# Designs tried in a protein design chat: VHH binders against Twinfilin (twfA). Part 23

Target 1, 335 residues: Twinfilin (twfA), of Dictyostelium discoideum (Social amoeba) (q869t1)
Amino acid sequence: MSHSSGIPASQELISAFGSANTGDVRLIKVVIKNDELVVDQKLNVQSDFETDLELAHSVLQKDSPCYILYKKDDKSIELTGYNWIFMFFVPDNAKVREKMTYAATRGNLKRELGASHFVDEIYSSNMNDFSKKGYQQHKLHQESEAPLTMEEQQRNDEKEQGLFVGGGGSGMHVHGISFPVDSDASTAVSNFINKKFNYIELSVNVDDEKIIFSSSSNIDIEAISSKISSTEPSFHFFRYSHQHEGENLDSIIYIYSCPDGSNGTKSAPVRKRMLFSSSKANVEQLVTSHNVKIDLKLEINSPSEISEESIINELHPPKVEEKKAFSKPSRPGRK
Key: E = the ipSAE of ESMFold2; O = the ipSAE of OpenDDE; V2 = 0.75 times the mean of E and O plus 0.25 times the DockQ between their complexes.

## First folded at step 9 (VHH; framework vhh_7uia_1)

Design x1 (from w1 with A35N; at its last look DockQ between E and O 0.17; V2 from the best seeds 0.00; counts 0 for: pae E 6.1 > 2, placed apart)
Fold by OpenDDE, look of step 9:
Structure x1 (fold): chain B 335 residues (1-335), chain A 123 residues (1-123)
Amino acid sequence: as target 1 above (335 residues)
Amino acid sequence: QLQLVETGGGLVKPGGSLRLSCVVSGFTFSRYSMNWVRQAPGKELEWVSSISSKGSYTYYEDSVKGRFTISTDNAKNTLYLQMSSLKPEDTAVYYCARDKWTSSGTYEDFDYWGQGTQVTVSS
């Protein structure tokens, strides 16, 4: 069950969105306040949806991220109401923590409001992209199959995954701002890649907004559960050397652990959880940037969710014997 | 070598029609959004029209809306601009231009241009 680690929408927001589908509202600006998604501003229809995009531009703040729910002029075929554009503005000057919180909450917001209402999405750090011209360029770009540089492809992938972290190498970038990796963390990753250690744990210093090193060791698969905290979120990389079907395999396992209060754990503060959740992709990139493939990604809430058996089953799922559908004997044709 | 070659320009009377063509070589035409831009004497470069790589989206400058039509023939690697109801204000060198993909995912500029074709609208 993908525990939606996002900030919840207020009832007001949900109600406002519902009403907007039958009303004259053109856009709803949504912000995070007191760990809740709330309506910051609503604007009504003034013209056609392309012209009214200038309204979206007018509600943006240079230093603060926001969501804009933007109503199109065409009605949904599948749902009651109109088609909507999901806009996500993340200015470069925003605090890293804030950027990450908004990034992590994006999926939740869509889900709570109904993802199917949104037929398009615009994500940008540039205010100018939230205009008529910006929208047109966006549409032109969507159909462009220009050979995406590896970096562009990665960026697109990240966008699609709701992870707005760009950058190769030693730096994690959230919309142009580098989330720094501590030197010890970098060293730990290198040691992991170089097989000095088969296990590393990384964390996030919330105060300093840095990826930091927690621990490294050589362990057996049975010891993994004991390395996972029941009170603090963390990241784990483990190289699992094992035999499968007569072959020696080195499988790389990436585990994100985030206690949520279930199964005897203590839930971390919402902000901390969001920060860690938002950092998942960035932390993953620390390893994959070295051309190392991650074979298994796990997200768990408690140490009890991980075992040797569970890992093996995920890495090597038992071949579901295709039950040969007994071909029902063709009824003998009535001569 | 990447090349864009515009043709079809000429002298026409007000109210007349012209069809511009841009033949592209050196890249996969169907993968890029294409544009027509124009420059009148002593004026800045002006965007005229854009078409997406698949042709699903077309956009026009307000001054040419309803008069100009942009289209593509992917089999011929050719971009077209059908111009009707031409006005003296449409007099310019018309260029075919390919969109430049920026790191931000926006089209801020064009990376390749043709030599241009002269369109003159005069009584």
Scores: ipSAE 0.486, ipTM 0.833, lowest interface PAE 0.9, mean pLDDT 86
Fold by ESMFold2, look of step 9:
Structure x1 (fold): chain B 335 residues (1-335), chain A 123 residues (1-123)
Amino acid sequence: as target 1 above (335 residues)
Amino acid sequence: QLQLVETGGGLVKPGGSLRLSCVVSGFTFSRYSMNWVRQAPGKELEWVSSISSKGSYTYYEDSVKGRFTISTDNAKNTLYLQMSSLKPEDTAVYYCARDKWTSSGTYEDFDYWGQGTQVTVSS
């Protein structure tokens, strides 16, 4: 329900804001009383605007939402008077209806006072965000960006380094150079293709920027999880010999493992993750260039994601039953 | 591997100057805000200065304002702290630290730290 958005500003509040815009008032604390936005406190300028931010903290009550209209020291380019910061404090432990009422009313308050006066806004449930340190964090945060996914970060880094061409799908080329392949790694791939081994592990030497050999062996599918590092990125090829529906199959499985800190793993450093991610296609090509079909490609963050069951389900998916939509489904263990 | 390496510390007389450097690797330097933090002998960690990712905002703790200048060189992935008018109370190990981005943000949210460089101010 949107009924609480009809709460008007009192004439006292409108007058106080107008007077403060050209006077000595630093802040006006605004609360909702009797379905009206009213002045609760006014505090005068004591020092510069950053030092006075501690006054904003001092007028907060830990259990009660409020707005603070906070005057900066600089004059508006567009309007008569000063620039303002609009502050909205909504503590988590306030009553739910009170929090919703203040949230629904903030837009009307800004509109009635003239939104163009407010050049910045701080909304928080934490009292400490309405202080000098909180303001500094707010400004630092405004310039910072949310963390990129690994693919997005690599794309941005490649653009900065001139590795991204862009454009259409056909004829696209990366300007950079492929990682060299150590002779031991080339030999290991040849031995895998010639079926001397059913498992190989490859890695990247970060310092030399080379694809290198880690290990090769003949293993059962149950052992592959134990061969995968929980701390270092790595590449794996496994030939899974099995029967399915009466046929003997040799399925080639390519696994890229990049630990991220989940399931008991340690997150690999960003540069190492980028180098291994950039090498995925080159490592795959080492095998596919010999006209070998890769039947399953997996990207995992933990060795615990690999099991015979998970590989079988990916190679031979079970049939999915049709689901009908129901308004109230039954839950297991319910009585 | 992600690394932050501080250099430029040393022994200097009161009133002297030093420039600390922090060379970073393993992340896009220009996307993160960066900080200097110090720890004097027997004291808690103390925030010194911050710079935003584009350099538009710099902040200093009160006792160093006007004497220290934080800056960056994005081409060299290097954070600097130019220290002047040094006092004995500036004696500390100085660390560079990267802000951890969160939707709510707090001042104590640094996710990577260097090993530190010793600054000693004595006559």
Scores: ipSAE 0.102, ipTM 0.652, lowest interface PAE 6.1, mean pLDDT 78
ESMFold2 (binder alone), look of step 9: mean pLDDT 80; pTM 0.815

Design x2 (from w1 with A35H; at its last look DockQ between E and O 0.19; V2 from the best seeds 0.00; counts 0 for: pae E 6.2 > 2, placed apart)
Fold by OpenDDE, look of step 9:
Structure x2 (fold): chain B 335 residues (1-335), chain A 123 residues (1-123)
Amino acid sequence: as target 1 above (335 residues)
Amino acid sequence: QLQLVETGGGLVKPGGSLRLSCVVSGFTFSRYSMHWVRQAPGKELEWVSSISSKGSYTYYEDSVKGRFTISTDNAKNTLYLQMSSLKPEDTAVYYCARDKWTSSGTYEDFDYWGQGTQVTVSS
């Protein structure tokens, strides 16, 4: 059960979106209030969808993130209703906590409303991008094989390589939202990179909005499970030195653990879980920024999900013997 | 070295036509969206037209809609602007410009442009 780590949509929002598919609503501004996604504002169609993009601009607030569900003029071929653009505005001056909460909730919102309704997405910190001109630029850039930023390339590569084994949460790399890293955490990462330690644990101080150091040690793979909390989310980096098929390998394993109440664990508060989830990419970057490749990424809910066997299987999946499809004997030709 | 070279400008009468060309070098033309911009005497630079790298999207300033057509020939690394029904207000230096993508998710219009070609519409 893909534990949707995001803030749930209110029934009102769901209803409003449904109605908008048959009505005159052009856009719905969505905000997070009291740990729920709610309708903040609705605006009706005034002109064509490109011209009406100025309406999207008009509902934005300089210091507050929001979502805008924007209805296009063309109808969906697959679904009842119109095609929609998902807009995500995250101003730079917004509180880091808010940015992270919104980032973590983006996927959930799409899912709850039906992801297939959204044929396009605009993510920006600039209000001007939510305009006719901004949209046109967006379209031009979509076709431009812009050199994938190293980060984008890495993301694509990661997607293609299927390195993230765990619940389908599209690791929304919220570009630009990063908690500051505490000096001790930085030092721990350095020590890990320099092979002083083969294991480090990092965490997020929710109150201070910082990535912090938890622990470092030299451990065997069998000890990893014991390092994972059953009550608190955490990040783990482990260098697994092992032999495979006669070769000595050092595999870097990145583990995000988030207890959800299953398998004897205690679920952390939703907000805390969201903050940690949103920090996954940033924490990963702490290691990859040193030109270290992560070989395996795991997301787990319980320490029981990690074992030496499970890790080895993920790193070195057994060659599925291509069962030679037994050539169905050619039906004897009817004389 | 990255280079954009505009040609095809000249003097035309109102109602006339011109075809501007922009030959690019020093980068993969097919990977970038391209733009035409113009600057009239004493006026600010204004956007005229844009075309996506694959040609799927074309955009025009309202004042030139229906009169101007932007196109590309990737084999020739050339951007075109077909101008028809020219008006005196179209008098300007026309520049071709390469689209700029910023990593921050913000869209800047242009990173490189040519030296421009003069278009004069006069009776």
Scores: ipSAE 0.665, ipTM 0.883, lowest interface PAE 0.7, mean pLDDT 86
Fold by ESMFold2, look of step 9:
Structure x2 (fold): chain B 335 residues (1-335), chain A 123 residues (1-123)
Amino acid sequence: as target 1 above (335 residues)
Amino acid sequence: QLQLVETGGGLVKPGGSLRLSCVVSGFTFSRYSMHWVRQAPGKELEWVSSISSKGSYTYYEDSVKGRFTISTDNAKNTLYLQMSSLKPEDTAVYYCARDKWTSSGTYEDFDYWGQGTQVTVSS
């Protein structure tokens, strides 16, 4: 399994976080220097956790990405110490190379410090999202599921979650990162391959950045469209048993769905779309690693793009049509 | 057909209480954040309070904090604003509004509004 970013947390950062978890530190600003995650600033508690959010705002530099480890006032039930918020600021005008480096390093930072410490995350390119007002909007929107236009969703992504940019490619994606696979997802793939189910759905857990199991069942091809979310990206495998030219076929179909706001769909946040897009090949490999050939791969933006007819046309393209099927005599007095 | 209907406004003396209701229909109420906004005579629209879709988080404009309470009853598809210790400065038309995912807290970022209910605080 390939490793993500080779940028480790410094020993000083790990020690500082451990000490801060039980001390008076409100926040730790983390930056990348000399290919290492280091402490840039530490600020102490001055007031309640929401009022102190202005301290997080105060340590941001408009041109430079950073992480902020922000301590809440409530103690963890699971761990000794307090609960934390993981903050990732990626300003629009940061250098492309910096954006790539910080984006590729984010997951490793959380893992090295212990992801269970972080009960919430704020990713944004807007400095004002790291304020009391910005935090309130973040919490309000965590529970909301409302239809949005594509441009409205992009504005939310810029406010709530940071942009994740590539070099000169097609925008928001990450190359070379392999996400871990949850055991339930691996089991679901095995059950699909062993024909216990003819349909499985897989997803990505955004918080843990891992491939997870969503559902499995035995369905008819007509039901696939109904299984595909119009608001969330998703991965689907379906075994389509059918006849073509007298032959019985079991075609394996891999569908990646990424709603973009067209045809009545809602676009997911940019960060979420990026994580799912980066996982396409890894999810495919879960099946192909068992020496199973995928007969059709589809990338769609709407459930309406999937029907038995559309799948048949992709699996078995029609032959060249004739421009003269038959002729009829001209009718007298009409033509 | 999305519909938001405010009720419960009226005339009340300073120090009095009112409970505003906003009955909604045409959408799954428990999936949206909801807001109260108001407009005093001759003034701009002012945000008053917000509640998350499951009710876990509530927020208030500073001048009403401690006096107003926002709540929901998902079984009745109803948003409430309990107003206590009312002051003449609270005199306004009160609107309920549904949040947009892209909202940044400005009023033009709320996608549906009620018709409003008049609250008048006067002796």
Scores: ipSAE 0.060, ipTM 0.635, lowest interface PAE 6.2, mean pLDDT 77
ESMFold2 (binder alone), look of step 9: mean pLDDT 80; pTM 0.812

Design x3 (from w1 with S53T; at its last look DockQ between E and O 0.21; V2 from the best seeds 0.00; counts 0 for: pae E 6.4 > 2, placed apart)
Fold by ESMFold2, look of step 9:
Formats: C-alpha cells, structure tokens, sequence
Structure x3 (fold): chain B 335 residues (1-335), chain A 123 residues (1-123)
C-alpha cells in the first residue's frame, strides 16, 4: 500500500479518458511528467480486447515505470461506457525514486478517473505480464484467496527433492536470482546452527544488494512479534523449545515478513520488497545447507499474525478440522 | 507425496475422440491452476490448455480451440481433457501439469507434471 503523493491528473488525461470511454481507443499509456499525470500514448482498437493485449506490451519501456488504462469490450453495469483494466508496470531496474513516485501515485490516479471504471488490475515488474498470455496467467490465479503458508511452501520444497520433474520447454520455468551474503550474516547463521542464539534476523542491503546481518539474541516466543518490523521486510529464524505430547522438541521456524499495508502496517518501497522476495530461497538455503530441517516456514504481512498460539497450531494442527486449503496465522496475544 | 497420473490415451483414427484423465494427490487440488501440455515426437513441449483454480476460466492453444475441452472434478481431484475431431498432428504424449502459484507473478511456471499418456492419431 502507498499513501497519496499529491500528483494530479492533467486535464488532458481526464479529457482523453472520458473520450476513450465512448470512442475507439484501446489503451492510454500514462506517465508522470513535471509532477503531473499525463498521456504519453494512445492506441486504437484493432481486434478483440484479448488479442489487443499485445499493444500493451508494445508501449512498455524496459527501464521506465508507467500506467496503462486498458479498455475491455464489456459494457459497464454502473457507468456509461466500458469496463477498464488498470495496469501498473514497475520494472526492477527503474530508478528507486521513480518507482516510489509511481507507487505513491497509483491510488490517486484511479480515484481521479473514477475507481468504478476499473474492474481488474495487473501489477508487475515483468513486461511479459502485459500480454495475452500474461493476462491469461493473471486470470488463472485470480481466484486464489491468499499465498501459500510457509508450511505449505516447505512441503513443496521437501517434495521437490524426491518428486520434482520440471518441464523442458523454452521459457517455461524461471529460477530465482541469488544475492551475495555478507560474512557477518554467514557467521550469525553458524551461531544459530550451533545454538549460541535461538533467534537471528537477516536483512538485505538495498544499495549493496547483499544479504546482511541485523540482530541475534536469545528470546522467548512471546518476543518474536516485537522483533518484526511493521514497515520493513525481514527474515527471521527462531528455535522454539517446547513440549508436545510429553516430548521435548526444538522446532526451527523460518519467518519471512513483508508488510503490505494490512493490519496497520506500511508497505515497504517496491525495490525493497522485490529484493527481499528474491532472497527468500537463498536465505533459507543458508540454514538448510547445514543439513538442518526447518520445521515451519511462515510468510506474513504483519507482526500481529505471529503468536505462540499461531505457531503451535501450525506445528501441531488440530486433527478434526474442516478441509482447508489455506489458514492464516492468528494474531499475537499476551497469554 | 505429490502425484499426477494421466490415463485415457490410445490409438484412434482421425476424427475420433478420447478423454484424458489426470488423478492428483499430495496437494490442495482446488488451490492451483492446472494445465495440459503435450510433446509430439521430436518436437518441443507445447502448452495445450489451462483451467483456473475454480474452473471459471479456461484457455486453449489456437489449434485445439473448439475441439478440446478442459475441465475438473474437485471432489475426485481429477483433471480432464475431452478431445474431439482428432487430427494426426495431435499425436503426442500428453502431460497434466500444475501451474506454480506465487506472489511474484511468475509466468508459465509448471512445477510438477506426471509421466504422460500417449495419444496416437493414425493417418
């Protein structure tokens, strides 16, 4: 989530959108110039709305963020004219200040044009997501309510070793990019593995694009939520010593926190979110490369999603629950 | 343990029909988009069809539109491909595949698929 930037839509843009809603325009490319939202390019309808999605791809610049107001063929039920898709392209290699400005301005643009016009949204750093195939992929996954829990992702990772048979087609599978690891972070992981500390926090230095050490300590499980930033993405490993059914257990918990503006959090800048997201597997490997099994992996958007109760429920689920595809961790509570 | 098992392949004359099935286990079937992918002898893998997690959206390669129908039965954890008006160029091994669901928006990332079932359309 971003707060409003105060950058207004130009009169040219407002007029162009109003005209396009009743005319033959397929898309309007919008950019920020001189602290104003302006029309950069307009392209007319050439075919059906899905075939014309290649026009959206054709107007992208690989290093520059933009918005695309894309007209569907469906008439609006609430307003005169057509339904629209709001597209926001923010390439990874754009300037950080530019990415932040576009992220902060997105909500105001939709508001000034009338949010009811936009029945769908596509946000991506990948140019190929703004195409016919990209739109199909968006629709194929749109029905999902939430990302996988860390536990579900761990199950997939564990099964990959013994069952994974990948496709052989060109461009069908994309591997993540590894970042270099600072020596202090490597040392902190070793200290965690050797049980000198039961908690470590790792981060990414955005300027150096490197995994770095943030902190280590010995804490109780109740203190984890206070260690997690509500404004910055972060990685956490915790060794949870507890008893279950009379047995003493040391469960290793991996938490990736990425504040998204929900539950009182503030969404981090796009560059930070992308760097941290790209580092998830590399950070996990720092621990698993020592033949250490991670017993629970959690991906959260707020510190309030983590508590002793939520961790226990994920480690030792109740056995007579309903069929569930995904369960969100409970908020932290005192006692 | 994750498994995808295809059945229903065989030999058929041009113009004939087949129904392929893919029985799935080891993951929440209704949470993932599913696809059919095929490989003709000596050719690259070719995407055939995809279906959304709840089945509301289906997509087809242009050459199979109007002839093939993808569907699911979530109660049986089964993906289907109904093939009609089969042509010799449909001869291939057909795989069911799971589309990777991530928050990063990775495009066409099939992370699991089965052993395949042979479809042969003679002459």
Amino acid sequence: as target 1 above (335 residues)
Amino acid sequence: QLQLVETGGGLVKPGGSLRLSCVVSGFTFSRYSMAWVRQAPGKELEWVSSISTKGSYTYYEDSVKGRFTISTDNAKNTLYLQMSSLKPEDTAVYYCARDKWTSSGTYEDFDYWGQGTQVTVSS
Scores: ipSAE 0.048, ipTM 0.632, lowest interface PAE 6.4, mean pLDDT 77
Fold by OpenDDE, look of step 9:
Structure x3 (fold): chain B 335 residues (1-335), chain A 123 residues (1-123)
Amino acid sequence: as target 1 above (335 residues)
Amino acid sequence: QLQLVETGGGLVKPGGSLRLSCVVSGFTFSRYSMAWVRQAPGKELEWVSSISTKGSYTYYEDSVKGRFTISTDNAKNTLYLQMSSLKPEDTAVYYCARDKWTSSGTYEDFDYWGQGTQVTVSS
């Protein structure tokens, strides 16, 4: 059950979007208030959809992230209503917590409204990108095969996958949304990389907006479950030294744990869960930036979800014997 | 070495037509969006038209819409600008330019330019 870790949409927002598909609304500005996605502003059609992009620019605030649901002029072939552009504005001066919350909620918003309504997406920290010119440049870039920066590639990949999966392995590097790393956490990572420890736990100090160190040790794979909290989210790196098919392997396992109230756990506050979820990619980068490959990434809600057996199965999935489809003997041709 | 070479400019009467060509070398033409930019005497650089790598998207300045057509031939590494119904105000040096995407997530205009070709529209 893909626990939608995002802030839910209000009924008003859902209703507003539905109505907009048959009405004169050009755009809906969406913001997060009181842990809910709400309509902040609605503007009506004034001209063609490219010209009206200036309206999107006009509703942006320099210091606050927002979503803009932008209606195009063409109607959907598959759905009732129009095609929409999903716009995500994240100004550089916004609070880190806010940036992360919005980033983590993006996928949820799309899902709740119907992801298929959105045929395009613009993500930017620059207000100027939310204009006619900005949109045109965006389109020109979409077809460009020019060498993309890693960040650009990631953005494209996210676009293609339609899943701004904030949480999954594809590190949604929201540009500029990284918590600073505490010195102790950095040291812990270094110790892990240098094989001083084969296990480290990291966390996020929500108040200070920092990645912090929790613990480090040398443990066996059987002890991993005992290191995972049932009440607090956390990040774990584990080096699993083992033998497989006669070969000695050191597998790096990255575990994000976030209790959700299931299986005897206590759910963390929604905001805290979002901050941790948004930090997954940044935390991963702490290790991968040292040219260390992560062999397995796991997201769990309870310590009970992780075992030696489960880890081994994920690292070394049993070869599904391709049942040779018995070629049905060709029916002898009736002479 | 990366090179853009414009040709096809000249003197034409109002209402006339010209076709500009830009041959590129030193990079994979099909990987980049291309543009035409012009500069009239004593005026600032003005964007005229852009085309995506696959030609799916074309954009024009308002003043040239319906009169100018941008196109590409990837096999020839050539960018074109067909100009019709030319006006005296179209007099300028026309430059072929390569679009760039910056790492900052912002679209800056162009990273490489040709030497330009002079277009003069006069009675």
Scores: ipSAE 0.595, ipTM 0.862, lowest interface PAE 0.7, mean pLDDT 86
ESMFold2 (binder alone), look of step 9: mean pLDDT 79; pTM 0.806

Design x4 (from w1 with G55S T58I; at its last look DockQ between E and O 0.26; V2 from the best seeds 0.00; counts 0 for: pae E 5.2 > 2)
Fold by OpenDDE, look of step 9:
Structure x4 (fold): chain B 335 residues (1-335), chain A 123 residues (1-123)
Amino acid sequence: as target 1 above (335 residues)
Amino acid sequence: QLQLVETGGGLVKPGGSLRLSCVVSGFTFSRYSMAWVRQAPGKELEWVSSISSKSSYIYYEDSVKGRFTISTDNAKNTLYLQMSSLKPEDTAVYYCARDKWTSSGTYEDFDYWGQGTQVTVSS
């Protein structure tokens, strides 16, 4: 059960969205208050959906992130109601913690409301992108096979390679939100890259909003589970040197661990979990920025979820013997 | 080297028609959205029209809607602007431009421009 680490939607928000599918509401501004997603503002249809995008612009605050659920004019073919655009505004001047919380909650909000309602998504730090012109530019860009930013390419590659094995958390690459990296953490990463250590653990100092160093060592694969906390979230990089089918391989494994109270663990506070979740991509980038490929990404809730066997199976999935579909014997032709 | 070359401009009477062409080189034309932008004397640059790489999305400035038609020929690496019912206020240098997308997720208008072609509408 992919424990959605996001802030839950209020019943009011859920109800409001449902009603909006049959009503005159054009948009719903959603904000996080008291660890809940709530309706901040609703605006009704005034014109066509492109013209009304100016309404979205008008509800934005320069220093505060928000979501805007924006109703299009076309109805859904699959669902009752209209098609919607999911808008995520994250101004640059917003507090880092706030940015991270919103980023981590985005997927949850979509899920709770029904992800299929949203046929498009706009993510931006620029208020001007939430306008008629901004939307048009967005559409033009979507069709443009622009060279995938290195990040986009990496994302696509990751998707295609199925490298992320863990709960449905859409690798929300929170674009632009990165905690500064402490010098010791940077050094640890360098040591890992330079093969001084085959294992490093990193963490987030919540108070200082920094990626920090926890530990480094040379360990065997069997020792990985013992390095994972049952009470605190953490990040792990492990270089697994092994033989497979006669070849020597060095596989890089990235593990995000976040206890959720299951399997004898203690759940971390929601805020802490969100901060760590939001930092996953940034922490990954610490290693990949050195042109190191991550071969396996794991998200686990407890130390018991990781073993040598589990890792090997993920790295080298057993060839599913294509059960030769027994060709049904051709029914003898009735002479 | 990336190059955009506009042609087809000239002097026309009000109500007349012109067809502008922009031939591009140095990049894969079919992968980019393209636009026409114009600048009248003493005025700021004004967006006229945009077309997506697959022509699924076409947009026009309100003042030219119904009069101008943007199109592409990918085989010829050429962007077109068919202008009809021309007005004196359409007098400007017309530029072909390539749409730009920034890595920050913000949408900027254009990254490359042609030299422009002069369109003059005068009785």
Scores: ipSAE 0.637, ipTM 0.875, lowest interface PAE 0.7, mean pLDDT 87
Fold by ESMFold2, look of step 9:
Structure x4 (fold): chain B 335 residues (1-335), chain A 123 residues (1-123)
Amino acid sequence: as target 1 above (335 residues)
Amino acid sequence: QLQLVETGGGLVKPGGSLRLSCVVSGFTFSRYSMAWVRQAPGKELEWVSSISSKSSYIYYEDSVKGRFTISTDNAKNTLYLQMSSLKPEDTAVYYCARDKWTSSGTYEDFDYWGQGTQVTVSS
């Protein structure tokens, strides 16, 4: 029985990775073909670890996501073989569904190969970040901290509200590219978690490439469809208080909406769709980093796809335990 | 407000040495990666060296490796570049620069630059 709905690693890939630990392979490019993770390219060691980083750039295709398993020169202390870097290239202009598929599959790939092999990770939409200079930049910035003034303001705001911002994303569901988060968005998440509001909307500022706050309120479930734009992509968190089989439940619902021109919607510009699609995991992490479980994740193309009936059906199917995967809502009456 | 002030440039003969200093103010020096960048007459800007905020990672452009040493003194909020075995091609205006804070791995992204100090290597 499957433990995740991710695309599996091929036996070819598992064997190639195992062999590379004792051979002269420097990198393995991995792609998804026919619902399977497969080896696309292998390149051998040419020089030292730092110099060979230029090879990682050489295997990228500007329009297509991929993974690169990149071997370092040092041996693992914990495992037989070498330490590796996990690289994930997600170009801005890749198709939205392709970006989503690769983002959702990343965790399964690392798990099937053995996550302990990977001592460093590089995620970027910029091809130049997968080079010697890009790696140097990555290392230089690993020690960087948020500006003190901004961090100080957030701390004072949270202290005044009786909140402490927890920031734990390691070993959790980490997907997509990390964008900066506006302080207003962080405050809104804290207010949602502390139940000041049962609904928040977050967005992405295309020009600044950061996650921003759009709105917060206390609404009934019937109002959620009216809060969703038919022209702009958006992210929504809603706490649905209801009763099921005699139990009182507070279900946390995460909705990503991306209008595509269907059902009277207007398709958003391609760059905007890419930025929002790439941000899904980062936005989810804003809530889950506070040890909050998301009970239902929905991806929709139109406000008409969501209703109280569709949400209830997704939360409580006839033989159902809690689900954490994105799914389309059931639409029996479309209200 | 926020300032980066370079000193230590001058005229030196080939094979000589200079030590450049960059005194910073208006930000917490130990939170940022810092760099030296140079521009020779009529040429584009060239990255020289970078040092991470806690000095754990130090990188040099290939042509200066073994001749230049980047360092910091946190007590003085000062970035240094010790230059040795200077060559005529090292003649340039040298700038100190602060890496831009970002959550991404953006390549060579600097948000503040000093006014520069002239280094001239000539007989």
Scores: ipSAE 0.149, ipTM 0.683, lowest interface PAE 5.2, mean pLDDT 77
ESMFold2 (binder alone), look of step 9: mean pLDDT 79; pTM 0.810

